VH-VL binders against DnaJ homolog subfamily C member 27-A (dnajc27-a). Designs and how they scored, part 11

Target 1, 260 residues: DnaJ homolog subfamily C member 27-A (dnajc27-a), of Xenopus laevis (African clawed frog) (q7zyf1)
Amino acid sequence: ALRIKVISMGNAEVGKSCIIKRYCEKRFVPKYQATIGIDYGVTKVHIKDREIKVNIFDMAGHPFFYEVRNEFYKDTQGVILVYDVGHKETFESLDGWLAEMKQELGPQGNIDNIVFAVCANKIDSTKHRSVDESEGRLWSESKGFLYFETSAQSGEGINEMFQAFYSAIVDLCDNGGKRPVSAINIGFTKEQADSIRRIRNCKDSWDMLGVKPGATRDEVNKAYRKLAVLLHPDKCMAPGSEDAFKAVVNARTALLKNIK

## First folded at step 4 (VH-VL)

Design p6 (from l8a with heavy chain N35G R50I D55S; framework fv_dalutrafusp)
Fold by ESMFold2-Fast, scan of step 4:
Structure p6 (fold): chain C 260 residues (1-260), chain A 121 residues (1-121), chain B 107 residues (1-107)
Amino acid sequence: as target 1 above (260 residues)
Amino acid sequence: EVQLVQSGAEVKKPGESLKISCKASGYSFTSYWIGWVRQMPGKGLEWMGIIYPGSSDTNYAGKFKDQVTISADKSISTAYLQWSSLKASDTAMYYCARHIAVAGTWYFDLWGQGTLVTVSS
Amino acid sequence: DIQMTQSPSSLSASVGDRVTITCRASQSIRSYLNWYQQKPGKAPKLLIYAASSLQSGVPSRFSGSGSGTDFTFTISSLQPEDIATYYCQQYYSYPLTFGQGTKVEIK
């Protein structure tokens, strides 16, 4: 029987422990409290008619537990990375989690051979959503990570995430511990992803094209041409690329109406 | 809007008790640690301790453990720093700050405006 | 407790100058170091976390580098609004400790 090690990472109060407990115990968890220490679970799952044993380590998010966490990064096949869609700072902290894992694995460690599933959690929240699906998906897919919208409270997205996650880990194990060639096709570059994120967060047409207010017609057209080539539908398959390209086209049109 | 608002300046005599406040708004108060930082006149920053309002768990710098009490009231989203008996050496600016605590990163991203405490006879 | 020592304690530079501040930890703290800016009469503001990561909304002229015991903070082109005291801070272990601060003034 195939045995795999999975860890969960994420800020306190993002619902990480509730996701793990709900899946492993298949019980509703009505209230979430911050994780403390490291909780260990074992489960058996069937993927493609194969039985696999999963060892899950739910890791506390506070830096106080850093010395405990660092012992558990080694020999990991999968990571469940959780944030709260209602609290953008938990999303912005994800790069910090990746940085700690890379640091603890050292120069011999490589996260490129680990399956990551990103959980945009608490989609059932009645609060205003601060991280849109396209933003979370773009960040995740730009790194080759799986992306899921989840609710530990309702159970939405949980089974779908775990099934896809375990299937990807099985594929990784069957490929000698390295990602299969077919799994690495993301269809866009970091520069394209960064440009889409920048455009999404722009306040006006000048910012969208990356020119200062009052730029000349020539400056506007030069900036437009650069972005249009970068984000062209034939060359960029990133999530949000169509909206970003349309925004760039519309920004150029709007600015050129007001200058000769 | 996401903010921490601290209580106003205090002037006290040695031996008096004092409790200053830090009121949070615009975010989930119980989801983040809140810390207290002291700055004596003309000096640098000193970390005093932190509290997790969701559980009331605290951690203090050893120098301050027997001198102050950090507490929080979830019902009004307010954290507190308290002295039972003030000393002249407690004269300082006191800041509260929200701590983003995650795996390999911990930082003070949101700060109160500060509360000036003056202790003199 | 981990002691953080900054150098220099103060410096004067001209607008447009490259300014470098160093911070030394009494023991290895890996990359668990932050840099804060404090302007007179105001609360500190986070500029850099995890030794080299720029905080959202902070100008790109600010940067950090280093690991272990030796860290550097750089302002590539000093602006008038950068007049402040800068502090390093470790979060490798409790208690959290700050450097003594470096005061940056314009000539």
Scores: ipSAE 0.006, ipTM 0.449, lowest interface PAE 9.6, mean pLDDT 82

Design r5 (from l8a with light chain Y32W; framework fv_dalutrafusp)
Fold by ESMFold2-Fast, scan of step 4:
Structure r5 (fold): chain C 260 residues (1-260), chain A 121 residues (1-121), chain B 107 residues (1-107)
Amino acid sequence: as target 1 above (260 residues)
Amino acid sequence: EVQLVQSGAEVKKPGESLKISCKASGYSFTSYWINWVRQMPGKGLEWMGRIYPGDSDTNYAGKFKDQVTISADKSISTAYLQWSSLKASDTAMYYCARHIAVAGTWYFDLWGQGTLVTVSS
Amino acid sequence: DIQMTQSPSSLSASVGDRVTITCRASQSIRSWLNWYQQKPGKAPKLLIYAASSLQSGVPSRFSGSGSGTDFTFTISSLQPEDIATYYCQQYYSYPLTFGQGTKVEIK
């Protein structure tokens, strides 16, 4: 039987443990308790008529458990990376979580050989949503990660996430521990994704076009043409590309209104 | 012992080249970003740039991009900051610092003792 | 670039006093702010990370609060060894930026 190791990562209180418990109810036999910051469980699943033994390490997200978490990053095949759609800071912390893992794995430990399932959790909440689906999906897909909208409370998205996640891990194991190259068909480039993310976070029109305040009409138009070609809806299928394109068009109009 | 040890004080003339060092010990040098921070006499701290020694990836603050070069030598766990042509305005204390990621947060947890660079005619 | 402004630039207080330093960011940085202490002739030392988390080994008289653009650093009961310059630092975006520093002296 194929044996795989899965860990959970993400800030405290984003619902990591609830996701694990929801799916693993009556499939989970915990070996360790939360006192050490790691809840360990074992479950068996069937993917394409294959029996898979899954070792799950549900890691506490508090900074206090940093040293304990570091002992569990190695030899991982899959990561469930969780954030709370109602608290944008938990989403913005994801790059820091990837960095913590990479620090422990070192330059030899390539996270490109690990399947990541990003869970945009707490979609059932009636609170104001601070991370749009397009934003979370773009971040995830730009890194080659799976993206799911989940609610541990309602169970929405949980089974779908785990099935796709385990299937991807099986494919990775069958491909000698590397992601299959044929799995990469996301319809956009890294440059397109980076530009959309940059534009979404810009606060003024100069920054949106990537020009210095006081740039000439020619400099503004040159920057605009570059971005308009890059982000045109016919040439970019990335989540959020249409909004980014509109922002670039509006930024050009605003800047040129009073430039000689 | 986990530490960053910097090279000694330098006294230079304008136009001279200089390369100062920051030697890491007690941890995996290639796994953490090393940052350079400038402090002009009687002034505050300025972030200059960083290097990831594992692949020599670098990022610079715009103000310093054409002023200095940051590099690292993995074989001796040492990071460098260098100038091709010093100016009097480069007179400052220079610190190297390790940037650590913990639970999605980032901070400088380890600092070198500093290298004082004095540039005068 | 995100600009960090501290106030006051300097202060003088007596041992046992409550000292408050503020830091303002030119745009929202969530809680992604650190506080460092620099004693004369020494390298900076981390005291507070993520706006309000006390670094291990740092005395509990130091605390931080705030989010968004306005942040506060407090020393509840000033001690002689606390004579230093204190810096806030945002890590929300690159380039990393520091406040200009607040010099704390004892009367």
Scores: ipSAE 0.637, ipTM 0.856, lowest interface PAE 1.6, mean pLDDT 88

Design t24 (framework fv_dalutrafusp)
Fold by ESMFold2-Fast, scan of step 4:
Structure t24 (fold): chain C 260 residues (1-260), chain A 122 residues (1-122), chain B 107 residues (1-107)
Amino acid sequence: as target 1 above (260 residues)
Amino acid sequence: EVQLVQSGAEVKKPGESLKISCKASGYSFTSYWINWVRQMPGKGLEWMGRIYPGDSDTNYAGKFKDQVTISADKSISTAYLQWSSLKASDTAMYYCARHIAVASGTWYFDLWGQGTLVTVSS
Amino acid sequence: DIQMTQSPSSLSASVGDRVTITCRASQSIRSYLNWYQQKPGKAPKLLIYAASSLQSGVPSRFSGSGSGTDFTFTISSLQPEDIATYYCQQYYSYPLTFGQGTKVEIK
């Protein structure tokens, strides 16, 4: 039968172990437990009327477990990548987690053959939310990753995430170990996604248009035209594109009122 | 705003003690290591060491381990670099910089302080 | 300690030129290499991490490649704002070490 390896990645305290335990309560049989940083177990799931054997590795996120983690990235079919919506630094570290995995897989490794489910966790928290759904979704979908809003405590989103995640892994395996081409650029391009993310993180109108402070009217208008076409609602269906487009329009207006 | 703000320039005499600071804001102080990097006038960058604010764990480059002390105070999100006895050869620009703690297999300094100029002369 | 050697130590080029800087490690560091830009009077800025990954917000004219001991950093079309000293940095082994820097000037 189909056998798959799944790992969990994410910062300490984002709740990834709670997500695994919530879903796997009474379904997960530990095969062995590492003394430092990796919990290993086996479970069976039914996807499309087929029984799938899942080997799951819940990897500790603390820096001191790096030497242990790096031995478990190889031969992975799926990754559950977790961050805390109330703690923006955990979201910002996701690129670091991807880079760590790429480094350990080496030149023969390819993350394009791996299904990623991004979990925006702790949505039940009454604390201030520091990562908007549109921001997390854009980051995830721009990479061809699945995106879910989850709460390990309430169980919200957990079953939906795992079902979609395992289904995508089955599809990957049935497609010769490759993600379907249609999973890339659904309604938007990488350039559009990168531009939206950049604009969201900009500190001022000059930075937002990608021009230096003191740029001429022509330079401002040239930069504006490129971004306006790129992010126009008729051309870009990416999450957050409408707000990014409005920001670009407003930045141009603000800059041009002070330029002859 | 996510930033590292360092203390102001210092002018000291050889043999004096000094403690300079790096104050973090806009992010979780305990999610990142804070590093100290030295740049002597007209020279390149030298990594001195780092601290993990969550438990005050430190690592030093061998050249600096007996010359400086790195510390941090979580309650005010501030890291420190200190000398018990300054030398003229300590004249340099000192930068603090962060890198993510919990993805330690991928280290890069994505945020830097503005620098603290330390001048040591008689 | 891993020694990082950059070449050249300095260069002068014209706006629009392709600029290439090399960095050599004294032993294999796999892909554990970053590139930083330092403009006069400013703190360094991250451009490239993990040998070839472009930092968010950094112009696409900057790129990095290589693995093991030999690495390259390229500016595909030099702009006036690119006048700076560029540093490679390894993070494969403690202590972290930087190259000596390459000063890029415009003619």
Scores: ipSAE 0.000, ipTM 0.411, lowest interface PAE 15.1, mean pLDDT 81

Design v1 (from l8a with heavy chain S31N; framework fv_dalutrafusp)
Fold by ESMFold2-Fast, scan of step 4:
Structure v1 (fold): chain C 260 residues (1-260), chain A 121 residues (1-121), chain B 107 residues (1-107)
Amino acid sequence: as target 1 above (260 residues)
Amino acid sequence: EVQLVQSGAEVKKPGESLKISCKASGYSFTNYWINWVRQMPGKGLEWMGRIYPGDSDTNYAGKFKDQVTISADKSISTAYLQWSSLKASDTAMYYCARHIAVAGTWYFDLWGQGTLVTVSS
Amino acid sequence: DIQMTQSPSSLSASVGDRVTITCRASQSIRSYLNWYQQKPGKAPKLLIYAASSLQSGVPSRFSGSGSGTDFTFTISSLQPEDIATYYCQQYYSYPLTFGQGTKVEIK
C-alpha cells in the first residue's frame, strides 16, 4: 500500500530516459502520458516482501522546461540523478541541479528526506572517460547519496541501481520520512573530500600543494606535510585518497628537484 | 509582476552611515539568493556578496568583507546593504540581483534598477 | 580569485557588421560563463548562459562559444539597439567575477 514518487534529474542527453526505458522493458508494464517536458509512468515493484506503487516522472533536462519541472519537485521520495561519464560538464552541473530542486522546495524543504541515486551513465562508451569512478563516488558519498555506474545501452548496473534505490526509499518511509539514524562511518571528513577534489582538478605541482610558483623549499615542505597528514591512506578512506596522496608526493618531488 | 525595486539615490558625507534596500515581489523571496553588485562611475561590474533570505546565510567577496553588511528581512521581502562609515571611494551605482539555478547552470535573471550612492565632502 | 579579461575594451562598428568580443579566464572554468548586456543608464541583462546557450527572448543574432579559458561572444548583424557594454561573468567559483567590459558603439 506504500506509494512513492520518484523523479529524474540531470542535463539533456545524459541518458535519463534510456535508463527508465531499459528498466521498464525488463521489469514492469509502463503507463505513460506525455506532457511538455515530463513523461509520466506508474508501476508496481516488490521490495522487502511488500508491494510498492511507484509514480515516476521523467523530467526533461533542458533549461526551456524549468517552469514545468518546478511543478514536480514537491512531495518527492526519490531522485535518480544522472550524468554522462564521457562529458565532465554534466557531472559538474550536479550541484546546480540540487540547487534548482532546493529553490522549489524552499528553506523548509529538506533534501535529507529524499533518497538520491547518482547514475554515472554511459560506462560502455568507447570514447575517453572524463569522470573516473573515484571522482563520481566521492561527490555522491560526501552528500549521502547512492552511487552506481550504469549503461542504458548494455543494461549494466541498471537493475542493481533500481533495487538499491527502491530499498532505500522503503527504509526512508518506514522511518517516518527521515533517513535512518543508523549510518555507517564514511571514513573521511569534508576537508579530506574537498582536498581530494581540489588536487584532482590541479594542472601543475604548485597548485597541487597550494603554493605560489617560486615558493621556497621550506614552504613546499610545509604544504606537503599538511596534505600528507590529511590524505594519508591510514587516515583517509575517501575514494581517490590514494591517488591524491601519490599526486602530492610526486608534486613535492618534482618541485624540490628544481629548487636550488 | 516579478521584480526587484531598490531605494532612491543617496548623497552622503564621508563618515556617515547608510542602509539601502532591495524589495522583492512576485516570487518566493526566501527561496533565492540575492546578490549585490557595484559599478563605480565609468567602471565595470563588481560582485560584492550575497544572502539567502530563508536563513540569512551570507557570503562576501574578500574586497568587501569588513566594508559592508548584507542583511534581509523576510517578513517584508527586503534585502539590505549597509555601511557603518562611508568613504568617497564608495561612490557607485549599486545593483541587487536574483541568482537563479536552472538545469545545472547559474545566472542573474532579475536585476533591480540600481541605487546611486554619491559620497562627497 | 578567477580573473576575467575581455578584448577589446571598446570597438566601433557600423549597423549590419559582425561584432566579435573575446573573454579569457585565468584558469579553466569549463562552460561556466555568462554574457550580459548593459545599456547606458540601465541594469545589466542576461543574453547568453553556460557559454553558448541563448536566453529565452534574446534575438538569435547573439551567440556565444568556447570552453575552458577562451570564450567568444558574437553579434552577427549589429543593430542600433545593440549599442551597449557587454560583460562576461564566471560562475565556476566564488567570488563571482566579471570581465572589465567591452563598449560597443556605432561609427
Scores: ipSAE 0.589, ipTM 0.831, lowest interface PAE 1.7, mean pLDDT 87

Design v2 (from l8a with heavy chain S31R; framework fv_dalutrafusp)
Fold by ESMFold2-Fast, scan of step 4:
Structure v2 (fold): chain C 260 residues (1-260), chain A 121 residues (1-121), chain B 107 residues (1-107)
Amino acid sequence: as target 1 above (260 residues)
Amino acid sequence: EVQLVQSGAEVKKPGESLKISCKASGYSFTRYWINWVRQMPGKGLEWMGRIYPGDSDTNYAGKFKDQVTISADKSISTAYLQWSSLKASDTAMYYCARHIAVAGTWYFDLWGQGTLVTVSS
Amino acid sequence: DIQMTQSPSSLSASVGDRVTITCRASQSIRSYLNWYQQKPGKAPKLLIYAASSLQSGVPSRFSGSGSGTDFTFTISSLQPEDIATYYCQQYYSYPLTFGQGTKVEIK
């Protein structure tokens, strides 16, 4: 039987424990007390006609538990990285969570040897959604991570996430602990993904083109040409690329209207 | 003792090159980001950029990316800030600082003592 | 770039007084704000992170609050050793930016 180690990461109160409990239910055998900031469970699953023993470490997301969490990052095959779609701050914290793990694993630890399942959680909420699916998917896919929309309350997306997640970990283990090289073209580059995220966060036309207020016509056109080629619909299939391209075209038009 | 120790004060003329250092001790140098922060005389703090010494990945504030180079030598646990051609406007106190990520938050938890750079004709 | 504006630029208060400093961001930064103390001739020292969390080893008289664009830093009972310039700093987006600083002096 294959044995794998899985940890959960993400801010306090995003629903990490609820996701794990929802899937495992009566299959989860707790070993630790939550007072140390780590809930440990063991479960057995069957993936591709194989029995897999899963050790799950549900790590408390509060800063108080930083030193305790550091003891559990090593020798991990999978990470369930969770945020709350109703609280954009939890999504924006994800890069910081990856950084915390990188600190403990060091330069010799490669996150490319770990399967990540990003869970855009609480999609059942009737409150306004602050992180669109295209935002979460773009961030996740740009890093080579799996992306899922989940609701621990309704159960939506949970079984699908765990099935794909465990299947990917099995593939990783069968490939000598490395992510398999995909022969399939994803349809976009890291630079394209980074540009779309940057443009989404810009509020004025100067920022959108990456120029300073008062830039000359030539500077505006040079910046525009770079972005227009990079984000052209024929060359970029990334989630959100059409909106980003349109924003860049509109920004140029607005700026040139006021420049001699 | 966990500390960052910076090189001594420098007095330079416009057009000269300069490389200042920040030596880390008491912790794993390659696991944390080192940032450079400028403070002009009588002014506040300005972030210049950072490096992750383990893989030499760098990020710069746009204002500084064509003016300075940030580097690190992991064999001696030392980070560097370098100018190819100094200007009088580079006169400032320069701090190196360790940037740490904790539960999705970021902050400077350790600072060097500062290097005063004076550029005048 | 996100601009951080502090108020007041300087203040003088007596030992034991409650001191309040405010910091305003040019756009919403959620709770991604830190507060640093810089004593004359010294490097800055972290006091508060994530808008309201007290750094280990920092006296409990220091506190922070706020979210979005408006933040407050408070010293509940000013002590002589608190003479310093205080800076807010956002880490919501790069480049990281600091407020202009608030100089705190004792009367």
Scores: ipSAE 0.604, ipTM 0.832, lowest interface PAE 1.8, mean pLDDT 87

Design w1 (framework fv_zilovertamab)
Fold by ESMFold2-Fast, scan of step 4:
Structure w1 (fold): chain C 260 residues (1-260), chain A 121 residues (1-121), chain B 107 residues (1-107)
Amino acid sequence: as target 1 above (260 residues)
Amino acid sequence: QVQLQESGPGLVKPSQTLSLTCTVSGYSFTSYWIHWVRQAPGQGLEWMGSIYPGDSDTSYNQKFKDRLTISKDTSKNQVVLTMTNMDPVDTATYYCARHIAVAGTWYFDLWGHGTLVTVSS
Amino acid sequence: DIVMTQTPLSLPVTPGEPASISCRASQSIRSYLAWYQQKPGQAPRLLIYAASSLQSGIPPRFSGSGYGTDFTLTINNIESEDAAYYFCQQYYSYPLTFGEGTKVEIK
């Protein structure tokens, strides 16, 4: 039987343990408890008429457990990377989590050989959502990661996420430990993704176009032209590209009306 | 013992190229980002750029992008800062620092002693 | 670029009194702020990360607070050994930027 190692990553209180419990309850055989910030369990799943044995390491997200987490990053086939859609801080921490893992794995532990399932968790929350689906999906797909909207509370998205996640891990194992390159960044480039993310975070029209306040009409139009070509709907299929393109068009219009 | 150590010339003439090295000891050289930060006499800290020695991925402050190059020599556990066309305003103490990621946060946990570079004729 | 502005730039303090240093970001950086101490002839030393988290080995008289654009470093019952420069730093967005520094002088 195929044996795989899966870990969970993400900030404290984003619902990592609840996601694992929701899916694995009654299929989970815990081998030891979390006295050191790591909960270990074993479950069996059937993918493509094959039984796979999954060793799950549910890692506590608090900084106090940094040294302990480092012992468990090695030899991982899959990562469930979780954030809370109601707390943007947890989403913004994702790049830092990838960096923590990369620090321990070193140059020989390429994360490109690991399947990541990004879980935009707590979509059932009655509080204000601070991370839009397009934003989370863009970040995930720009890295070649799977993206899912989940609720550990309601169970929404959980089974779909695990099914796709395990199928991708089986494909990775069958492909000599490599993720299929052809499935990465469908319809957009890193530059396009970075531009969309930057524009989304801009507060004013000068920043959106990447010009200094007081820029001339010619400077505004040159910056606009560059971004409009980059983000044109015919050339960019990235999540959020349509809104970014409209923001760029609106920024130019607003600035040109006020330039004398 | 975990340590970063800068070395290079103490004096550079205007228009010349500066080359500084940051030597790493006591930890896995290729596993952590190394950044360069400078400090002009009596002034604040200014971030210059960074490199991940494991794959040579680099990031530069746009202010320096046309004249700054950061590279590595894995056989010596060294990160090299090269900056062309030095000017008296570039007189500063140059630090290398390790940038560590912990639970989604980032900070400089280890700094070199710094090396003073004076740009003068 | 995110501009970090520190006030005051010079802070004379009597031993045993509290000292307070402010840091203001030109845009929201959430809690992505660190504080460093630099003594004469030495490299900077991390005091606080994530705006309010105390680094291991740093005396508990140091504390940080704030979120978004306004941050404060507080040193309670200041000691003579605390005479140093203090810098805030944002790590929310590249390029990384520092405040201009505050010189804490013991009277």
Scores: ipSAE 0.507, ipTM 0.731, lowest interface PAE 2.0, mean pLDDT 86

Design w2 (framework fv_zilovertamab)
Fold by ESMFold2-Fast, scan of step 4:
Structure w2 (fold): chain C 260 residues (1-260), chain A 121 residues (1-121), chain B 107 residues (1-107)
Amino acid sequence: as target 1 above (260 residues)
Amino acid sequence: QVQLQESGPGLVKPSQTLSLTCTVSGYSFTSYWIHWVRQAPGQGLEWMGSIYPGSSYTSYNQKFKDRLTISKDTSKNQVVLTMTNMDPVDTATYYCARHIAVAGTWYFDLWGHGTLVTVSS
Amino acid sequence: DIVMTQTPLSLPVTPGEPASISCRASQSIRSYLAWYQQKPGQAPRLLIYKASSLQSGIPPRFSGSGYGTDFTLTINNIESEDAAYYFCQQYYSYPLTFGEGTKVEIK
């Protein structure tokens, strides 16, 4: 009955195709179009009492296929956006992927009516992790996107991701093609999310509080009060807010013990 | 058996249009992209552009975009390079080359013999 | 554009010795690098793809290594027929670009 179009986006070698193959290998009728950098397949899923026909386009992430990818962004209901938790540059590229999609949809189409599921992939890797869960989740949820930790190798997180993803698409369709709730209205603001990201990347206590090295006790306490109110656990439900709040408290304590 | 063969004029006058043909044989025309790469005498290799015969999608080196068109003739298994307003600096050996139409494989496993094009009056 | 720089541009080698050619990319290209051999009057021939994968039919004395910006083509026990130009090529980003070429000469 209901027909939806899903595409995958992300850098080469982040494991996009493995995620799709892992979920779809027994549900999927492949219509292989590797010749143009697009793998295409069809599957049927049942969400609640509804049969959904899903057309999945696994798009090659390489710049060489930009001209081909351009043609496939339109009329999309869902995007699976994938990065490799062991390679920070793949995470940093996500904003570029969103920009590419927005450019191709033009001013008449935007991403507000599209469900995004972000896959922090390769969590099974024994090598160091470059992107913490809280960092990836914060980026995703600040944009109203679903976030999942996944491993195509072990299967971890994959079924959960697809089920939530398809359910969200059904909800979107039932709500007249509009996303039901904005992430900004569900427990945190963009300013809170931006502050958490800034604090995570600070090198020292002065930077965490946003004060100049050598600031007075009064200046330190003023900056602390502003951030403590902004990031208080009772007022900020953003991922990573508790750690950011603790970092701010600890920064104040460290600075004040050496200021008289 | 499996072969790429370039053909076209060996001499072009300045301001004229160059037309080169790459004829493919011995493999599936739509399983590979076809590229044009040129090499000026005593110089290195320069990528010009490509076409995927199955969809007519093209990619061009921006340096040539204003003058270069790559097209196909499926009935003849041919790819055609057309370049307008030829200049003596365009004197080069022109190669067609293929890459398998799979993501992440834009390297050339098969090249044509090459055809020398001299641009002079 | 990604600029590919080869070193050395000329490499005289005695038969039986190893030869190494370096290729440097102006930005990271991960492992998306190929190496070609070109003899006078001939088209280039693919030797190595994906930085280190040996093309079918190429003698095993050829090998490639590297990742990101710095890559090396190595020819062990060089033979007289290896006298040729060698080019690296990145295929990470448009436009595809080649190094200047290295002329390997047998002494």
Scores: ipSAE 0.006, ipTM 0.414, lowest interface PAE 13.5, mean pLDDT 81

